# Ledger of designs, part 158: VH-VL binders against o27280

Target 1, 266 residues: o27280
Amino acid sequence: MDSMNVPEVLEIKRIVEESESVKTFIFSWDFRREVRPGQFVMVWDFRDEKPMSVSLIDPVRSEIGISIRRVGEFTDRVHGLSEGDLLGIRGPYGRGFELMGRDILLVGGGIGMAPLAALADEATARGMRVDALVAARTADELLFLDRLEAAGVNISTCTDDGSCGFKGFAHERLLTLEENHDMAAVCGPEPMMFQVMRILDERDVPAQLSLERYMKCAVGICGQCCLDDTGFRVCAEGPVFWSQELSRVREFGRYRRDPAGRRVPW

## First folded at step 6 (VH-VL)

Design G30 (framework fv_marstacimab)
Fold by ESMFold2-Fast, scan of step 6:
Structure G30 (fold): chain C 266 residues (1-266), chain A 119 residues (1-119), chain B 112 residues (1-112)
Amino acid sequence: as target 1 above (266 residues)
Amino acid sequence: EVQLLESGGGLVQPGGSLRLSCAASGFTFSSYGMSWVRQAPGKGLEWVSAISSSGGYTYYADSVKGRFTISRDNSKNTLYLQMNSLRAEDTAVYYCARLEDYYYGMDVWGQGTMVTVSS
Amino acid sequence: QSVLTQPPSVSGAPGQRVTISCTGSSSNIGAHYDVHWYQQLPGTAPKLLIYGNSNRPSGVPDRFSGSKSGTSASLAITGLQAEDEADYYCQSYDRSLRGYWVFGGGTKLTVL
């Protein structure tokens, strides 16, 4: 527990290229320090530190994986690293996913499939039936399909442009799926998550949603943060929230805040 | 030595309120969903309410929806049931029970606390 | 009134076999939800006896066994003993009623 706030310098054991813009970095991990799907670590390149969801949890091989999309200076530098190079890792942090029942639905958009891939591994290892709806803008942005197939997951795909699977948005594809699940886990762009949550609430399916923007709140870095204009405080909770918690949040799926705290529409 | 201990039961008039507590020991309370189950004198078991391990998701039987509120304090290993607008038909022994998440079962039960709603 | 139907009573002699049925519907047991069994000795709290249709918790004798077929489940007790005299409840899950955890009406077992 003392080591949670001190980065350990770990060697990159293996790198998996998931797509043109996404890589998974694999490290040896001491599983006396528990890590669960939905939790994140702080990745330190000795210049900047950023939160990254854990996408692989493998106690048999004593490995964790962290999937990173190239979107800015920090992630571009990390993508330039090779096997044998070093990164600082501290954590895990945050509230992970809770599993219940025997049949679960995963709905992931883009890099949001990363924490859901780890959850799929745990759920299938428990003997649960797992259905995954994997959504992206284009076919080349669909992630973890081979890994999910290898795990025995039943996969549906959805692309905005129709380049693979259903043509349309995740929530539109979900409306054509009739199976009722014991639980759902959702991770992706907030507008997608909001629409999916609405449908799952209508079907009385308990849903958990992972909000990347609240990862720093879980480690105290962002200080004070609120999810809505009424002052609802979530700094100590997350990144995973239940649908009942998010249904009361005015800003969820509607707007975000810039560094100055101003409302910016999606 | 896994144990659940209920408290807070008593005699109350119709329309009154009671708050039940369930103290948990011998296990990682924050890892389990929890439930309240009641049993009217001489009658069978009736599920009342349940809460997820984090407290973020709650379930209520239709008979108590809008009147009862389930909550938990994981830092104190304690489950609560706030009972408002009590009716004579709420008279029962109230058990807290630990939820088995994979099977939707209940593997550990407390000894119960008696709630009597009467004149 | 119970969503799951049990006989109100069963009886047997010491050393004999008794079976207690639990009948549900397509929205609970028939929807592939598991059945759990609880034993309630007179004046005591219920205790988990069988979970997940057929599994025994640590400390439950192998004289107790569970099974499930279609929309129904059964609890079998072999080598019946006086100490088995109790109420037995089945329990499953039903989301369609928004009643979620559902119990059978209970069966009083009398050891003759």
Scores: ipSAE 0.633, ipTM 0.827, lowest interface PAE 2.0, mean pLDDT 88

Design G31 (framework fv_marstacimab)
Fold by ESMFold2-Fast, scan of step 6:
Structure G31 (fold): chain C 266 residues (1-266), chain A 119 residues (1-119), chain B 112 residues (1-112)
Amino acid sequence: as target 1 above (266 residues)
Amino acid sequence: EVQLLESGGGLVQPGGSLRLSCAASGFTFSSYGMSWVRQAPGKGLEWVSAISSSGGYTYYADSVKGRFTISRDNSKNTLYLQMNSLRAEDTAVYYCARLEDYYYGMDVWGQGTMVTVSS
Amino acid sequence: QSVLTQPPSVSGAPGQRVTISCTGSSSNIGAHYDVHWYQQLPGTAPKLLIYGNSNRPSGVPDRFSGSKSGTSASLAITGLQAEDEADYYCQSYDRSLRGSYVFGGGTKLTVL
């Protein structure tokens, strides 16, 4: 476990520009330290450390990828880095997605497509049929469409403004899709995930959802990772939860936690 | 050797409770879903309950919903079935079985433990 | 009651071919869910014989084969041997039962 808790300084091998605000940073990785879709790593720029979901897992090339949206001072600094520069990486941490059945639905909103892109790769490698509903506010914020297409994924899109695909929210688009799936995986803003979960539950489709907001305590010792009704520690038991687990959580889709652990509305 | 070993069976009165255990060895228990299947004397196989590899998702046959609870402890490589409000119709050999998730099949079975519900 | 229907018994002589049918519905086998077959020798636990309609686990002889068409599946046993005398069960998954594993009623194979 020591090798997972000590940051390893890794060279940025390649950078892929996914959009104006999102970049994927690719590193060589020793797969004796296993990493699964849905897990996260702590990224250290030698000043601050932040949790990031793994978006590419490629044991053939011995590479992992970490997709980062520019949203604050830390991510702005990281976006300023170039190939050959160094970052500290420790992990992986958390529970990854479980795969079940032969037909899977992925529902991703914005940067939430990052861990789902890694899951799509694993699912297609297993011979599963993968349908992905990719949602964003605008067409420019839809992520990983080319990668999903290359993997053989059947893609549906929706944007709030109607600039690409269905005009509306992810759950509204999902209501127009009535194909049966053995399992679903969902990642994005919690209000979107809550609405999607309700529809999937009504359709008797088992769903897994990723709660990325709680990844700050890397080793599961932080009390702020606790969910209200169930007492779950997201970094120890999550970030991926089944819909059956989340249906008992009063704050899911209604409230979030600030750094002091206070409930605040979405 | 991949192995499952059930325990906890016995004689119990109607309305009583019993907890079954299944000890797993020879494979990474936390990577597999698990199931309980029962067989009444001289009868066929009947699926009872299933649980995902993390323990976060559970299924139950309608005949046991609200009375039985499936759970697992991945740190102990052990599957459990808590049986409450037992009826004579629950009398059976109870098998634990490992789930093959892609096909929805069961590839490894224990030897079974006998549960007799009798007054 | 079983949602998958099997004949209660089947018989054959050594060296012959027998087939065991498994009939489902549009919510299970007809919904493209795979069929698995289990062999249960007297006094023993079930053993996986065929998975995913037609695949054999390691150690299962090629005398055993499976097939699926429409809402039905079949297990075929060629070159029948005395040790094949057992109960055989089909199993699938049923969407309409909120994700339930379902078994057939079982078929007793007698080797004459």
Scores: ipSAE 0.580, ipTM 0.800, lowest interface PAE 2.4, mean pLDDT 87

Design G32 (framework fv_marstacimab)
Fold by ESMFold2-Fast, scan of step 6:
Structure G32 (fold): chain C 266 residues (1-266), chain A 119 residues (1-119), chain B 112 residues (1-112)
Amino acid sequence: as target 1 above (266 residues)
Amino acid sequence: EVQLLESGGGLVQPGGSLRLSCAASGFTFSSYGMSWVRQAPGKGLEWVSAISSSGGYTYYADSVKGRFTISRDNSKNTLYLQMNSLRAEDTAVYYCARLDDYYYGMDVWGQGTMVTVSS
Amino acid sequence: QSVLTQPPSVSGAPGQRVTISCTGSSSNIGAHYDVHWYQQLPGTAPKLLIYGNSNRPSGVPDRFSGSKSGTSASLAITGLQAEDEADYYCQSYDRSLRGSWVFGGGTKLTVL
């Protein structure tokens, strides 16, 4: 645990530009510290520390990848770094995805495809049939399509504006699909995840959902990571939850909390 | 090496309760789903309940849904089955079994514990 | 009533071949779900004999083999021995409703 909880200063080995706003930073990793899809690390630029999902797990090359969307001052600074520069990494933290069965549906929105890309690699290596529904507002915000295709994933796309694939929201596209899956994994905007979960529950498909927006604490005991009603700490018990667990959380899909802890409707 | 050991069976009256335990050793318990399977005297195998590796998802046979609760404690490598509102039809040997989450099969079995529901 | 159908009994002489059938439906074997076979010797717990339709765990003799076609599966035992006298169960997974592990009713093998 000391090794997991202390930041290691690692060299950026490679940077992959996923889109105009998303980059994947690749580091050499000692896999004596196990990393699973759905887990996150704390990324430290020697000024601020932020949680980021692991998007690539490659034991053959001894590498992990961390995908970062450019949305603020911290991520802007990290996007300005080059191969050979240093970042502090500690973790991994959180509960990863569980794989069950012979086929899996991945439903990802925007940057939510990052942890699902790592999951797709693991599921494919395990011999599962993988179907991915990749959703975004526009075609330019669809992520990891080439990587998913290279992994043998069956890809469906949808965009709100119709610029690629189905025109509409992820849950609307899912309603046009009649395939039943042994399980599903979902990551993206919470309103999307809520609607997708409801459809999957009606179809009796077990689903896991990742609640990345609450990963703001360095330690799981931190109150800022708490979900209402259940007392869950996302850092300790999430970010990945089963649909059976989330069905008991009144907050999920209905409202969120601002930095002051106030309820804000979606 | 790999072992499952059940306990907690016994004689109980109709309407009573029992909690079964299954102690696991020789493998990473938290990496596997687990199941309970029962067998009435002279009858075949009947699946009862299953639980995902984290404990976050549970399955129940229709015959026990609402009466039985499966749970696990990964820190203690132990699987549980809480049985409430027991009926004569619940009389059986109860086995715990390790799930293969890919094939949906059961590769390791305990020796079983006898539950008798009788007045 | 079991979801998977097996004959209640089968018999053979030492050295012969015997086959035990397991019939399911489109929601289990007829979907992509595999069939597993368990051997239960008198007074003992079930033991995994075949998994994933045709794979043998370490220690299971190659006299035991499994196959799957459509909505059905079969277990074949060649070179039948007295020690093979046992109950045999097939098991698959049913995706209908909320998912279920389903067993056949069992087949008692008698070695004559």
Scores: ipSAE 0.615, ipTM 0.819, lowest interface PAE 2.2, mean pLDDT 88

Design G33 (framework fv_marstacimab)
Fold by ESMFold2-Fast, scan of step 6:
Structure G33 (fold): chain C 266 residues (1-266), chain A 119 residues (1-119), chain B 112 residues (1-112)
Amino acid sequence: as target 1 above (266 residues)
Amino acid sequence: EVQLLESGGGLVQPGGSLRLSCAASGFTFSSYGMSWVRQAPGKGLEWVSAISSSGGYTYYADSVKGRFTISRDNSKNTLYLQMNSLRAEDTAVYYCARLGDYYYGMDVWGQGTMVTVSS
Amino acid sequence: QSVLTQPPSVSGAPGQRVTISCTGSSSNIGAHYDVHWYQQLPGTAPKLLIYGNSNRPSGVPDRFSGSKSGTSASLAITGLQAEDEADYYCQSYDRSLRGSWVFGGGTKLTVL
């Protein structure tokens, strides 16, 4: 067994409080096991194991970071941990983001900014011009603005309630931005990503979208990965997919899957 | 040593099909986007098609859109170009080229393979 | 026609300087996409000569230099040698064509 199949018990080196509901947990990492933005790890609290996107990749400090929003029993327990406590980490898994071109647009909603923050670091280090549209329901849910500013990213914000930046949804804000980009990366609620993808397709901007629900498929846990039976790839491994792949999935942005694998309107 | 090697060229009749292959060696093929570029006899370079490192996104020149299909098999370190409905004006040397680290420049080129479309 | 415009030919004597222009538009070079240059010796495949407007790959002599301004780029060759006789192509990316790699028409350099 190589390092991809062996879970490691790692000490929480540092915790960064990103908001009232989001924390980034930082671990020492051996970069002989490569990690790229858009990949995820399985986080084990010695009771349950859940997939979490990698939000910080720092080979200079030999660290990775994992940002976790408090939404249920597992995440509530993990939020109760302190520096020095232990978590099991397995991975990385999944297809990460691909960088192409000189100019990239990042569109993130809520915790979806976590994998995009790691991508912003890589894109900036590569010398790309990075524009980020950061969306949330309220100002308090906008994530990583200070980190993005420190990286030299050009930031636009929008909130549903108008408490910061443009009042409205990410796709509505995107329509007011006249800039074009070589590529885009999008992560957030699936309805938001669907609307953003449609606009980017109309502008001929190739986009990559990160779909949370496909993280388990990448590790072989979920049997619902192949939702398109038209003879495309046997399974397009998640969580990151190109817009060309997703535009042919009738369910994307319209339906989700229940635990039985049946279509339910979003 | 970084190398690209094209194969599959030849003489084909108008309306026919041909599949080109490009074997990559000496680098991590799955980390790079790839491109096909052609050159008609005595003419300049013309970009034909490109594919992202995963194969999830493809680009086509208007002149070949709907007729040519670019694909890759990262497990075999091989790039493909399926050419259908070939026309006399598709006659050219076809090069595969690696999309380099700097913003869609092509840093490694193969030797080329000649495709002749004639009766 | 070519989206990027190059003179079809340029000539110089050994030891002289020549400049090859590459003229684009607001959708490519003017949109801040980098310009790359390729050298094609007779009967051979193209080789990358300059990438990212002004950078030289390992093994390219410093006699070759690139620059970019506005919607145009140029390749300068100083101290011309007989071995420089070749076709030279500029290449950039054009966003108005659904994302396309675009080449100039090529410039034949003759060393007299």
Scores: ipSAE 0.263, ipTM 0.698, lowest interface PAE 4.7, mean pLDDT 86

Design G34 (framework fv_marstacimab)
Fold by ESMFold2-Fast, scan of step 6:
Structure G34 (fold): chain C 266 residues (1-266), chain A 119 residues (1-119), chain B 112 residues (1-112)
Amino acid sequence: as target 1 above (266 residues)
Amino acid sequence: EVQLLESGGGLVQPGGSLRLSCAASGFTFSSYGMSWVRQAPGKGLEWVSAISSSGGYTYYADSVKGRFTISRDNSKNTLYLQMNSLRAEDTAVYYCARLEEYYYGMDVWGQGTMVTVSS
Amino acid sequence: QSVLTQPPSVSGAPGQRVTISCTGSSSNIGAHYDVHWYQQLPGTAPKLLIYGNSNRPSGVPDRFSGSKSGTSASLAITGLQAEDEADYYCQSYDRSLRGSWVFGGGTKLTVL
């Protein structure tokens, strides 16, 4: 029985460049520690530790993949690494997605497609029909389209600037898509997820949303992981929440907290 | 060892209330949906209620909708069934069962707790 | 009344093959929802016997097999043994009932 709370130093086996700002880092993994889509790991570069969603789960090859967007000092350092270099990995942590029914909708924005790509692989492997709405600001920021296509996923795209697919936001595109899904999984910017959730609620489609904010403490005993109105801790109780749970959180999609605890609009 | 243990059953009068508990051990309770299934004496299995891994989504059989409430406390690894307005036809052994992640079959069952609704 | 229909009883002699049918509709088995099978020995809790139409949990002998076609599923037991005498239940999911897990009425297997 391996401990999930002890970091294992793993060699980067392969790096896939997904876009100018996103890379997937692939590691050998001992699947005696089960990993489910929607779960995250703590990535340690021997200076700082950050939570990252698992984007590839491959028990046949004994590999996991972690997709990382370049957004700051830690991710800049990790992006500078090469195949053969080492990273510390501990986990997995958090609640993953549940699969239900035969027809599933995935709605992803930007890097939010990372955990949904892993979910798409599992859903297609069990024979589900998978529709994916992939959203980004521009065509160059759409992620995992080739991987989703290879898996047999039915893909719709939208970009804010109209450079690929529908011109507009994910929720605007969703209004023009089929309503017949047994469940949905959503991951992306919080305002996008809020609007998508509202539409799915009106369609009576149960939705699971991956909320990655405040995932700063893997042990689940820190207030900074908390959703203010309900006391939910993202790293302990999430990151995946059902839409019924998030509908009770007044701040979801409307406000965030700054370091002083003040409400700030998105 | 993966295990589910029900408690809280007993004799109750028609119109009364009872709360069942199911203690889970040996697995990550918060990662699994859970279900209650009942069996009246000499009868078949009847699904009663189900709850998602987070507790955010609940399902009920029409026969219990509005009277029974399923809930869970992931910090205590415990599933609950609050039963109100009990009727003679609710008399049954109540099983706690774990929902398998991908297929939503029931892969782990408790031993059951008997609920008798009678004067 | 059950949404999934099973014969109330089936019988066979030791060493023979028996099959137990489970008949659904377009809103459950016909909607491509998986079928699971449970064995209930007298006085015990149900035990998962087959999941996802045809998969066996660890410890279940290969004498037990499941199949699915159209709106129906079948459990086959080959090399029938005395200890197989039990009640058998199929279970699926029904989308038309606002998300319901549904059981068949059960089949009592008698080993002659």
Scores: ipSAE 0.000, ipTM 0.413, lowest interface PAE 17.1, mean pLDDT 83

Design G35 (framework fv_marstacimab)
Fold by ESMFold2-Fast, scan of step 6:
Structure G35 (fold): chain C 266 residues (1-266), chain A 119 residues (1-119), chain B 112 residues (1-112)
Amino acid sequence: as target 1 above (266 residues)
Amino acid sequence: EVQLLESGGGLVQPGGSLRLSCAASGFTFSSYGMSWVRQAPGKGLEWVSAISSSGGYTYYADSVKGRFTISRDNSKNTLYLQMNSLRAEDTAVYYCARLESYYYGMDVWGQGTMVTVSS
Amino acid sequence: QSVLTQPPSVSGAPGQRVTISCTGSSSNIGAHYDVHWYQQLPGTAPKLLIYGNSNRPSGVPDRFSGSKSGTSASLAITGLQAEDEADYYCQSYDRSLRGSWVFGGGTKLTVL
């Protein structure tokens, strides 16, 4: 049975250790069910189901990959699995990135590099020039550098602590880069994305941003995925949004919600 | 001299198939994405399909998805459009066009080839 | 329906100025995708007239200019000449999951 809304039980074909806290799980995939960079799948460990971005799309090997950071009980259990073990996958869901232009910029923070790595593969296969700004708190949390280099991507790094590349935040590093790009794709913590979006808007670079933190449901009927001042449902109308759309969302980059639903500053 | 020349059009019955070709000259064909755009008699321009410079990625308008296949042979500087399950609504002049260096505009156009789907 | 909306016709006298509008939405022009303009003389293939909102290819007279604001774009033609009589099309890109190049419905320019 093949359907976006029914989990397919798939064998873990290969596991790549990306860092101490991040692994990429690779599965055989039937590409009659299309999947694009920026889309997500629901991963089911037969106890809980969580949304995860697709980080590898390989039609030649008929494989997809999902990259998972260890942050709680579900992800701890999944990290304990081995090649040959089974997971349920349903999807893909959401709006993916669209590629436009010849020269593109990717700006990724932490695990946000996962969907951007898939996008980099697609962009380089199209003959596009790809510049990637890869940001993390520390050098050990920089992801996909080897994969990006193998794809021919021009890489800049920054870490909050200065352990690799520029010392500081992604938006501070971006201010030191004076290259023009036809478009950008951004994925990472919301405060980072907001600052990056503002700089790209000032440079007239159209940007697509992925709001992965809100992917708590795969069906757009879930009201808690809705952004207050626009009515956007992230899982139905996102997770990828253009910067013009997000510039009208009062909450983006300014507020978060606590478990009670109250707005609190970042 | 940059040039695109379409061929392969003609009269075909509903449900039939045709293969269009577009011969490119005067530029490095393998460095550009390519597109097919059609125009029904007396109507406007409608994008049909696009292909990346390497041929690794293809795009289709919803009206032709599953029926048409775009492909290219960079060694022969030739773009193709395989059209299957043709309908009367597919009757149009078919242009091949070079996607400009940023894959979002069309800077060089062929003369077009007429495809008529009729009994 | 056309994703980009143009007036079906516009007319002017020789030497006059005309403008042709192209109205899109948040998924195309409003998403910062550039607008390109094509001129199609009767019985000929389209020719690129304006690219990237406001740039002219070599050989296009400066009488033709383009602009973009919000979800809309405009083509302006000054000093109208008889040979400007043609159909004009705007084109952009729509950010749908599958990606689409989208054309306006076309505007027929008549020089009186």
Scores: ipSAE 0.000, ipTM 0.391, lowest interface PAE 16.8, mean pLDDT 83

Design G36 (framework fv_marstacimab)
Fold by ESMFold2-Fast, scan of step 6:
Structure G36 (fold): chain C 266 residues (1-266), chain A 119 residues (1-119), chain B 112 residues (1-112)
Amino acid sequence: as target 1 above (266 residues)
Amino acid sequence: EVQLLESGGGLVQPGGSLRLSCAASGFTFSSYGMSWVRQAPGKGLEWVSAISSSGGYTYYADSVKGRFTISRDNSKNTLYLQMNSLRAEDTAVYYCARLEDWYYGMDVWGQGTMVTVSS
Amino acid sequence: QSVLTQPPSVSGAPGQRVTISCTGSSSNIGAHYDVHWYQQLPGTAPKLLIYGNSNRPSGVPDRFSGSKSGTSASLAITGLQAEDEADYYCQSYDRSLRGSWVFGGGTKLTVL
């Protein structure tokens, strides 16, 4: 709706510590600018700007939340901020998740649960039955379990090391569930998403996958960010894609792109 | 205010092709899934195809799979049905309908466009 | 044969109650998918009459009601009127057919 892409300086209202490495930053938001689960915003610390998925959407309280994992210099600086400090926010950008049916599956890996937590809130508010498969390398990296449980979501967990729930990968756990769903939404490491998509395709479950890579192209910073042989631009046409769209992409699950746009194996 | 208008029907020979259009107005077209439903003369309603709000996921009835292609152009508020390898049994009035994804139902219907496959 | 079974015709006199059945299976109505009903007056496009098993769109009289039980649904019309003469279709969704919207064969209601 808003055609001006300038950051609005917002005060950090509340910070939720999700884990040792993840925090959710909560801001007042004017919902005359619509925000949907699966969309992202550009977060500006007055030095650098990075894309972050929206993890909380609360029109009743007029708040959004942005969950940030500490992985580098920018995120370390943002994690050092306190309630009352300021950040620049612009957006939202990208295509959000579409909800369909009454019985949905969410499959999230690590920080990929952030946009799925927002989707779970919307789905449960609509009265949908929500099953969530929450995957991480270790138990302390499982995110949003308390929030999902409070929302009435049916939760399954898996960890690579077996420290919580099923010992193994998300796709291995999914094979043991064998439940039918009207739709699935998947977000996490690309190799995980590729394996999950294959299983969902075999079950004829429509799946949406969030590819949160090189999103700066949505605001004209890094040029065209795209998938290899189809010309899909993640930030312009994504980050959410249907499985039917991704089935046409040779690089999905096999390659990623570095900041210079070069193909790099996962 | 909310309206759907089909066009592109007509007489076509068996084995021929035809493209139907459905123009939407009065609502945010890109927020809704869409469907095509047909009705042969003197017969009942038969679902043909459906498409997600983004156009990224499509559904087809077994009777048309591989021959028909549903698509949409959200910038033009238009739904399409490309019909190839047409058969006499495809003769029907074709309706476009708006999907209510929560219920898997159809809440807004167009007036229909007649497709006759005959030689 | 349609996936959902309806009687081909029903009839009643003005003021009477008629019911139209819609029988499905465990892959559609029995899989907790809602049933919707459409009214088609002669020479017109179908109109949504009942959605989500029992809800009425604005403008639909409360003489029309829907219900669902197990693998079946019913449309009830009380206080039957001449203008109710039409074809009625039930519709649900079937997960076993690779995801498919399915219609009943239709029921012609005659007001005698």
Scores: ipSAE 0.491, ipTM 0.766, lowest interface PAE 3.0, mean pLDDT 87

